# VHH binders against Small ribosomal subunit protein uS2c (rps2): the designs that were tried, part 30

Target 1, 281 residues: Small ribosomal subunit protein uS2c (rps2), of Bigelowiella natans (Pedinomonas minutissima) (Chlorarachnion sp. (q06j20)
Amino acid sequence: MNFELKNFNTIRINKNQTILIKTTNLENSSKEDTYQFILKMLKAGVHFGHKIKKWNPKMSPFIYQKLQGIHIIDIIQSYTYLKKACKLVYSKSLTDNYNTFLFVGTKKQSPIPNSIFYHASRCNSFYINNKWLSGMLTNWENTTRSINTLKYLKVYQKTNMFSKLSMKTHSIIDKKKNRLEKYFGGIQNMTSLPSTVILVGQHNEITASKECRKLGINNITILDTDCNPEFVDLFIPANDDSSSSLNLILGELQVAINIGRQKFCENLKTWKNSSSILKQI
Short names: E, the ipSAE of ESMFold2; O, the ipSAE of OpenDDE; V2, 0.75 times the mean of E and O plus 0.25 times the DockQ between their complexes.

## First folded at step 18 (VHH; framework vhh_vobarilizumab_d1)

Design w5 (from u2 with T104R G105H; at its last fold request DockQ between E and O 0.81; V2 from the best seeds 0.79)
Fold by ESMFold2, look of step 18:
Structure w5 (fold): chain B 281 residues (1-281), chain A 121 residues (1-121)
Amino acid sequence: as target 1 above (281 residues)
Amino acid sequence: EVQLVESGGGLVQPGGSLRLSCAASGFTFDDNYMAWYRQAPGKGRELVAAIYNDDSTHYADSVKGRFTISRDNAKNTLYLQMNSLRPEDTAVYYCARDDYEWPRHRYTDHWGQGTLVTVSS
């Protein structure tokens, strides 16, 4: 997607359509940063929703217009909600390094599972990108048992006793471990319930969303035009089908988490070292 | 210009209560992370309580159930209600604001001058 700015402040969505953007108050550095990021979101296709017939009418406040049979999401609202979400995860990361984040997105044959894995891995966060099993959070005791079994099998497979087992038994255990790794590998180091869950693909993750609400866990959801905003606490209206859109949004959340965690660690080190020096005096 | 001014500190007996205030100016108060930190003499600074831009809160384990953070957006004032005070709560209490300047991928923090709380005899 190519954008050309002229005397009139327009941005081309596709070959046949354009959007007017006011540039009158964008001369300041902060407003230029906002404008440039909005351009980045447009280039990533954040604003492309689903076919009009697939929409949920409750997303009406977040739809800018319809274009060639699809809904166009209001990019200004996408920007505003993404800003709120980034500031929130930054400040949660800043106040407690053990404030845990869980990224969830399992829709098969979409860019969602890979994007979830990529970004969660790069901010020392947890993920579920294969399948949400009912009760993963609401039945935390059962979840921790599955995690412990996975960890046990990983150690057991390295023992001499395991290497002496029959080929059939070896295969059965290996398949069990691989299944547990597939579903629980992304949370195997999660020692307690997450404080914040980031969801992509509401239709595939409705059970996860309901579990978060039941437990009072903060839920941030990327919400396309075919989704119900009534099921989420904080959402980002955005295209959830495009790799470029997902990577931009999840990337910003990833960066915010990393910066907050880095500041927390630097503060803790600085304040702890200052206390040690004062005790010497 | 961001300014944070704490008040409400003083001398109190163990088991007593105090309410700290932090008058804030120069930023959009209700969209911001705000927190109380404290530093006892000869010790490092530590987080006491925080309130996030979604109005959810966080408390250090040492103060849970005794302290309550809140804010009044109409007055641009952050509060810390401190109940059941203990001698180990003696410290200078600081009001802090930390702003993630998204999309710039950087932060700016601001600190008040502090207000002394002494819990003794």
Scores: ipSAE 0.736, ipTM 0.903, lowest interface PAE 0.8, mean pLDDT 83
Fold by OpenDDE, look of step 19:
Structure w5 (fold): chain B 281 residues (1-281), chain A 121 residues (1-121)
Amino acid sequence: as target 1 above (281 residues)
Amino acid sequence: EVQLVESGGGLVQPGGSLRLSCAASGFTFDDNYMAWYRQAPGKGRELVAAIYNDDSTHYADSVKGRFTISRDNAKNTLYLQMNSLRPEDTAVYYCARDDYEWPRHRYTDHWGQGTLVTVSS
């Protein structure tokens, strides 16, 4: 799909279709910057929803139009909600320690698991990208036990005692370790419940969403046209099937988190230095 | 021009209560991170309480259950209700705003002049 700038308020998607950009709702950024970013979102395919027949009617307010049997998501709303989400995760990163963010996306044969891993890792966040096991959050004690077992086995394999075991025993331990790593590896250093969950693929992660709701954990979800907006605290209407779309959205969130954390660290340094100076006086 | 003006500080006995206010001008509270910080004599500045863009809140462990942060958007005012005050709560309390500009990924912060809270018998 070729995108051409027609004017400051419209983008041509193809020869016959133009998207109107309402810039009046865009606050605190230069109009040009906003426009360029929206163009970037369009190029990444953020606006492509699912087939018309697969839609959830509750997503109607976020659908712009139908194009060739596919719903087109309102890109302005995508922009607005992404902005809100970035500001929120930035703010959360200003105050919370390392246990703040959990990225969740496990849909097999999709770009979601890799994107989750990539962006969570880049901001030193936790992730679940293989399978959500029921009770991961709601039964935190059991999760903690599993994590501790994983940690124990990892250390144990490095000991001289491990070398004295039979091949059969080695195999059993290795299998158990590998299984635990598969499911809990992304949260092996998580010592408390996350404050915020970033979720991709609502249908596949319905259990995770329910657990967040039950525990009052903030859930930010990328919602495609087939999703339910009533199950999330904050959402970003967007294409969740495209690697380019996911990488753009999760990338923005990841950057916001990193910037907030950087500021957090800078603040701590500044405050410590001030205390030291005062002691010298 | 962005301005933050704290008020409500003073002398209070241990176990007492105070309510701090921060009057904001030059911006709206909508979609802004606001927080209270404090600096005790001879110590560094520390976060006391924060209110996020979604109105959820965060508290330092030392003040959890005793302090409450809130805001009135109509009045553009931030509040800190402090109950069960302790001598160790003695500090200058500052109101701060942090504005994250997306998608430029820039931030600006503003601070008030501070208000002194003294907890002493």
Scores: ipSAE 0.869, ipTM 0.956, lowest interface PAE 0.5, mean pLDDT 90
ESMFold2 (binder alone), look of step 18: mean pLDDT 79; pTM 0.801
OpenDDE, look of step 18: ipSAE 0.862; ipTM 0.952
ESMFold2, look of step 19: ipSAE 0.642; ipTM 0.854
ESMFold2 (binder alone), look of step 19: mean pLDDT 79; pTM 0.798
ESMFold2, fold request of step 21: ipSAE 0.682, 0.682, 0.680; ipTM 0.884, 0.879, 0.884
ESMFold2 (binder alone), fold request of step 21: mean pLDDT 80, 80, 80; pTM 0.810, 0.812, 0.810
OpenDDE, fold request of step 21: ipSAE 0.867, 0.869, 0.865; ipTM 0.953, 0.955, 0.953

Design w6 (from u1 with D99E T104K; at its last look DockQ between E and O 0.82; V2 from the best seeds 0.78)
Fold by ESMFold2, look of step 18:
Structure w6 (fold): chain B 281 residues (1-281), chain A 121 residues (1-121)
Amino acid sequence: as target 1 above (281 residues)
Amino acid sequence: EVQLVESGGGLVQPGGSLRLSCAASGFTFDDNYMAWYRQAPGKGRELVAAIYNDDSTHYADSVKGRFTISRDNAKNTLYLQMNSLRPEDTAVYYCARDEYEWLKHRYTDHWGQGTLVTVSS
């Protein structure tokens, strides 16, 4: 795409296509910093929605215009909601003992599962990127049993007792472990329910969204133009088909989580040192 | 200049109630994480209650059901209603504000000077 950086309030997609961006409604951020981030979003393709015929009319408030057979998402709203989400996950990271993050995205033949794995791994968070099994959160006891079985089998397969089993029994156990790894590998170290879930690909993750609602778990969802905003607590209207769009959005959430966790750790150090000093006095 | 000023501390009998206030200035109150922390003599500082930028709340297990955090954005004031007070709640209570500058990938925090709460018979 051909972006020309003329006038602060206007971004040209190519010589024949121009998007007008009104920055006066932005929340008192430096206009230059905001402008540069909006340019990054445009270059990542955050604003490209689905084909017009695939849209959900309830996304209408978040659509800027139609261009060459697709909807163009209102990038100012994408920016605004991403800002809110980043500030929220940062703040929840400050209380890490009770705010565990789970990234969810399982849509096959899309960049979603890989982006979910990549970003969750880089902020010490959990993920489900293969398939959401009904009851993974609402039936937490069953999920915990599956996690414990997976951990047991991973250790057991390395023992001398396992090596002495028949080839048939060896194969059965290996297949069971591989199945459990497929579904539960991303949450095998999760000891309690998450407090915040980040969802990508609403159509594939409806069950996860319903479970979050039942349990009072906040979810943050990337919603493309074919999604329903009524089913989500906080959403980011954005392109969910593009690796560059997903990586920009999930990357900002990843960084916010990491910075909040870093501050939590520094607070613990400071508060422990203060306690030690007071004990001496 | 960001300023946080706590008030409402004092001496109270076990089972009593106090309401702490934190008057805030110099920032956009609605968009910021705010919290109450406390530090008892000889102990480290701990989180008591927090209110997030979406107005959801979090409480430490030791105060859950007894304390309520709230804020009034029109008055730029954060509150902590403390009920059923116990001797172990005796501490200096601090108001804190934290802002994540998401485009710059950094944070800024501010702390009040604290208000003493003493719970004893």
Scores: ipSAE 0.660, ipTM 0.874, lowest interface PAE 1.1, mean pLDDT 82
Fold by OpenDDE, look of step 18:
Structure w6 (fold): chain B 281 residues (1-281), chain A 121 residues (1-121)
Amino acid sequence: as target 1 above (281 residues)
Amino acid sequence: EVQLVESGGGLVQPGGSLRLSCAASGFTFDDNYMAWYRQAPGKGRELVAAIYNDDSTHYADSVKGRFTISRDNAKNTLYLQMNSLRPEDTAVYYCARDEYEWLKHRYTDHWGQGTLVTVSS
């Protein structure tokens, strides 16, 4: 797809499609950069929704048009909401000692689990990308027990005691460990409830969303045209079926988190150094 | 030009209350992270309270239940209500703004000059 920036007000998506960009909502000082980024989003396929028949009518405010039986998401809104989400996760990361991020996406036979793992790992965040088990957050005590059991078994397998066990017993322990690792491996180092959940694939993760609401945990969700915007406090209207789209969106969030964490670390160093100097005086 | 000007500091007895204000100019509070920091004599600067872009708040453990951060967008002013003040709360209090420039993958921050709070009998 050839994308062309016509002017500061319009982007040509294809020969027959032009997106009008409302410049009133864009900061004047960075218009060119904004347009370039929007082009990047378009190239990544962020604007492609689902088939028209699969839509949730509640997503109508975020749909730009219909194209060949598919809903096209308003890319400007995608941009705006992504920006907002990035700013928020950045801010949350400034208080990293109190804020943790959990990436959630478990939809099988989709690019979502791999993308979740990739981006969560790159910002040293926690993730659930295999299956959400009911009560993972709302029953945190049980989750903690499972995590502790996993940790215990990992250590136990390295001991001489483990070597003295029968092959049958080894097999049982190994199966249990592997199961726990499958479901809890991405949160094995999570010692408290996350402050922010980044969720991909709303239909598959409805239980996770409900648990977040119940606990008052911030939930940032990528919403496609078949999703319900009422379930989320902060969302990004976007294509959640494309690896390129997901990588762009989750990539930006991941970068924002990392930059905030870096600042947090720098601040800590500065504060410590100042304290040390004062003690020497 | 971005400016932050703190006010409301002063001498107060233990158990007393103060309300700090930070008047902001050169930017709007919309989608901004704002925070109060303090620096006690001989100690490093520490975060006291923060208000995130979504208006949720964060507090240091030492001030939880006693301090409240809020903002008035119409007045472009940040507040810190301090109740049940203790001698250990004595410090210079600073207002700060932090903005993530997401297109450039960088941040900018601004600090006020600070206001002195002294808690003493």
Scores: ipSAE 0.862, ipTM 0.952, lowest interface PAE 0.5, mean pLDDT 90
ESMFold2 (binder alone), look of step 18: mean pLDDT 80; pTM 0.807

## First folded at step 19 (VHH; framework vhh_vobarilizumab_d1)

Design x1 (from w5 with D99E; at its last look DockQ between E and O 0.78; V2 from the best seeds 0.77)
Fold by OpenDDE, look of step 19:
Structure x1 (fold): chain B 281 residues (1-281), chain A 121 residues (1-121)
Amino acid sequence: as target 1 above (281 residues)
Amino acid sequence: EVQLVESGGGLVQPGGSLRLSCAASGFTFDDNYMAWYRQAPGKGRELVAAIYNDDSTHYADSVKGRFTISRDNAKNTLYLQMNSLRPEDTAVYYCARDEYEWPRHRYTDHWGQGTLVTVSS
């Protein structure tokens, strides 16, 4: 699909179809920048929903139109909600240390796990991209125990004592370590509950969503047309099946987190320097 | 022009209470990060409390359970209710705004002039 900006109010999506952009809800920021970014979102396929038959009726307010048997998501709303999400994660990164963000997406045979790993790693955040185990957050004590066991085994394997063990024992320990790493590797350095969960693939991560709700943890979820918006505190209506769409959205969130963290660090340095100068006077 | 003006500071005895106000002009509180910071004599500036874009809050460990940050959007005013004050809470308290501009990924911050809080017997 070729996307072209026809004017400030419409985007051409093909030779015969245009999308009307309602600019009334767009803040006076550089209108041009907004349009260019929306174009980028369209090119990434953010607006493509699921087949019409698979939709959740509760997503109706976020659906723009039907096209060839597929729901088209309102790209303006996608933009607006992404903006809100980026602003929020930025703000959260200003105040909290590295225990703040957990990225979750485990859907097999999809681009989600790789995208989760990629973007979480780029902002030094925690992630779960293999399998959500029931109670990971709600039974934090057990999770902590598993994490500690993983850490212990990693260290133990580097000791001389480990080299003295039988091959059978080595194999048992290695299997246990590998299993723990598979499920807890992305949270092995998490010392407390996350303040914010970024979740992709609502249907596959329903248990995670429920645990967040139970614990009052802020949940930001990418919602496709087959999802339920009532289960999420903040959501981004968007295509969650495309690598390009996911990378765009998670990329923006990741950048916002990094910028906030940088500012946090700069502030700390500035404040420490000020205290040192005062001591010298 | 963005302006932040703090008020409510003063002398209070240990165990006492104060309520700080920050009157904002030149912008609306909607979708903005706001926070209170303090700087004690001879010490660096530190975060006291923050209110996020979604109205959730954050507190420094030293003030948890004693301080409450809130805002009134209609009045464009930020508040800090300080209870059970301690001598170590003595500082100049600053109101600050941080605005994140997306998708440009730029930020701007504004600070008030501060209000002095002295906790002494």
Scores: ipSAE 0.869, ipTM 0.955, lowest interface PAE 0.5, mean pLDDT 90
Fold by ESMFold2, look of step 19:
Structure x1 (fold): chain B 281 residues (1-281), chain A 121 residues (1-121)
Amino acid sequence: as target 1 above (281 residues)
Amino acid sequence: EVQLVESGGGLVQPGGSLRLSCAASGFTFDDNYMAWYRQAPGKGRELVAAIYNDDSTHYADSVKGRFTISRDNAKNTLYLQMNSLRPEDTAVYYCARDEYEWPRHRYTDHWGQGTLVTVSS
């Protein structure tokens, strides 16, 4: 997209769409960095909401306009909330070596499960991308038992005792292991409740959201125009149907988490060296 | 230039209380991470308490229920209220600020020079 640097108030998105960006709303960051990232968000389609008749009226403050039968999300608000979320996950990952992040998104026939897996894997975080079972967090004792059973069956399937079992018994055990892997594979190394949960697809994940609220676990939710912002304290208004939009948003969270963890590790090394020198004196 | 100056340290008996202050200068209204760290003699530096950009807080297990972190943005000051002090709380306490620049993913941290807290009979 051709854009003259002098014109910061209007950006042409495509041949027949124009969006207004008011630079006065961007006073809390470098205007050039902000502008370049907003262009990146627009190219990723972060601003494309759902069809108008699918909307939730409570998302009205986050909708910029109606265009060609869909709602257009206010990209400046998307930017602002994404900034807040990235700062928060960076800070959480910086302050505690025990901080754990759980990415949740299970909507079938959407890019959500694959995007969840991709980004959680790349920041050493946990995920649920198949189905949220009621009580996965609120009944943590039961969840831990299921995780331990999965780990046991994985080892058992490699033993000579397993290889000698009948074909019927093989099949029963394989089915049980595959079911447990489906639901618990993404959290099999999670030893305690997560400190932060990142949710995509509010309608599919309402049970997970309620469990987080009951347990006092922070949740960060990507909200499209058909979602209710009143159920979430920390959210990012954004397109949740597009792979490019999801990957941009989750990718920024992924990087923020990794940088905070790297900084924590660097600090820990520095502080250990200082302690050793002091002991010598 | 960001500058952090701690004050309020001193000698206190076990079970006593102290309030540490960290005066911040070189920036205006700020929603960045701030925290208190401490370093006991011959030990490594450790996190005590943190306050995040959403004003939520985190405490080390060793100080939960006894210490309270707070921030007064009008005075550009970070506080640590320390109650029910124990001899193992003896340390130099440092104020820290971490500025995280999104979307560049750059960070700059700043540290105070520390204030000594001694808990002894």
Scores: ipSAE 0.653, ipTM 0.864, lowest interface PAE 1.0, mean pLDDT 82
ESMFold2 (binder alone), look of step 19: mean pLDDT 81; pTM 0.813

Design x2 (from w5 with H105Y; at its last look DockQ between E and O 0.80; V2 from the best seeds 0.00; counts 0 for: unsure alone 64.6 < 65)
Fold by OpenDDE, look of step 19:
Structure x2 (fold): chain B 281 residues (1-281), chain A 121 residues (1-121)
Amino acid sequence: as target 1 above (281 residues)
Amino acid sequence: EVQLVESGGGLVQPGGSLRLSCAASGFTFDDNYMAWYRQAPGKGRELVAAIYNDDSTHYADSVKGRFTISRDNAKNTLYLQMNSLRPEDTAVYYCARDDYEWPRYRYTDHWGQGTLVTVSS
């Protein structure tokens, strides 16, 4: 699909289809920058929903139109909600330490797990991309125990004591370590509950979402047309089936987190320097 | 032009209460990060409390349970309710706005002039 900006109010999707952009909802920021980014979102396929028959009626307010048997998501709303999400994670990274963000997406045979790993790693955040185990957050004590066991086994394998064990024992320990790493590897350095969860694939991550709600943890979720917007505090209506769409959205969030953290560090340096100068006077 | 003007500071006895206000102009509070910072004599500036664009809040450990940050969007005013004040709370308190300009990937911050809070017997 070729996307062209026709004017400040319309985007051409193809020769016969035009999307009307309501500019009234766009802040006086550089209108050009906004339009260029919207084009980028369209090119990434952010606006493609699921088949019409698979939709959740509660997503109706976020659906723009039907096209060839699929729902088209309102790209302006996608933009607006993404903006809000970026601002939020920026602000959270400005005030919190590195235990703030947990990325969650475990849907097998999808681009989600790889995208989760990629973007969480790039902002030094925690992630679950293999399987959500019930109670990971709500039973934090057990989770902590599992994490500690993983850490212990990793260290133990590097000791001379480990080399003295039988092959059978080695195998048992290795299997246990590998299992723990598979499920807890992305959170092995998490020392407290996350303040914010970024979740992809609502249907597969219902348990995670419920645990967040129970604990009052802020949950940002990418919602496709088959999802339920009532289960999420903040969401981004968007295509969650394509790698390009996911990478765009998670990439923006990751960048916002990194920028916030950078500012956090700059602030700390500035404030420390000010205190030192005052001591010299 | 963005302006932030703090008020409500003063002298208070230990265990007392104060309410700080920050009158904002030149922007709306919607989708903005707002926060209170303080700087004690001879010390660096530190975060006291923050309110995010989703109205969730954050507090420094030293003030948790004693201070409450809130905002009135209709009045463009930020508040800090300070209860059970301690001598160590003595500082100049600053109101600040931090705006992440997405998708320009730029941030801007604004600060008020500050208001002095003195906690002394």
Scores: ipSAE 0.873, ipTM 0.957, lowest interface PAE 0.5, mean pLDDT 91
Fold by ESMFold2, look of step 19:
Structure x2 (fold): chain B 281 residues (1-281), chain A 121 residues (1-121)
Amino acid sequence: as target 1 above (281 residues)
Amino acid sequence: EVQLVESGGGLVQPGGSLRLSCAASGFTFDDNYMAWYRQAPGKGRELVAAIYNDDSTHYADSVKGRFTISRDNAKNTLYLQMNSLRPEDTAVYYCARDDYEWPRYRYTDHWGQGTLVTVSS
């Protein structure tokens, strides 16, 4: 095809295949930036759904086509939902009591746990990347007790009293501390329930999703073609098996959180200086 | 270009009520974060209430249960219903919007000129 259509662009997937994208879905005021970011998403493989895994028919509205035995996710929808999610976490980061984020992703032998840790750490957020224990949020009193025990053991292990205990007792306490660190280390400094939870790998995190719903906690979820969109109210249709796709998506959320927190701090400084000037006069 | 114009401020007795309005133009009203901030004499500006692009809301602890943020997309207007007003609520109230220009990684804030609320006998 050698014609130009208004409102359409083409993106080549490989030398033998192209995709026609309707440009009316692009943001008018920043069209070139949008186009370049969509290219970045395509290069990261955000649009590749599952191969060999069971698709969920409820993901049908977010699937563009089938290609080489896998579902291709509608990249325009991925972009639109990612934009909405990034704007949301940015704006929530502007408020102290509403800026607590928990990243959750525990699927073993996948890039998810490492990506979760990496991005949560780089925006001073909390994470659970080993195992979600039932009741971690809905039984917050028990979770807080476990966190307090972890904190206690970490301090206790540094005392002279501890150094004088038997070697067997040292080992028992160290094992208990290491187990608590494994499950609770990422939320050790979380003093109250999070305001927003970012989930990756819905099948592995269904308990976390249900706890968020029960507690009314915002749940942002990366949904691949084998996921159920009815369990979440804010989601990003995207490939959740690829390290490059995950790091792009979580990286954008990480950056949005950091920028919002930076703006919050700048606002506080500006407003406090104004108050101080009045006192000086 | 974004324009924000507050109205509805004034003098009210303790225990009274006021409804602030913010007429907005130059953007898609219901797609973004909007908020009310206030600045009391001799104090820094602080968040009062926010409404997010998923329509969820947040309130400062000092106003929870007394103030309600809302918006009317048909009128492009943000509201703050303030009930059970106290002398410590005396401040200039500002309508605000803060845009994250994703994916350009820029933020732009927009402020109204403010409307004075005085709670005094």
Scores: ipSAE 0.683, ipTM 0.876, lowest interface PAE 1.1, mean pLDDT 81
ESMFold2 (binder alone), look of step 19: mean pLDDT 79; pTM 0.798

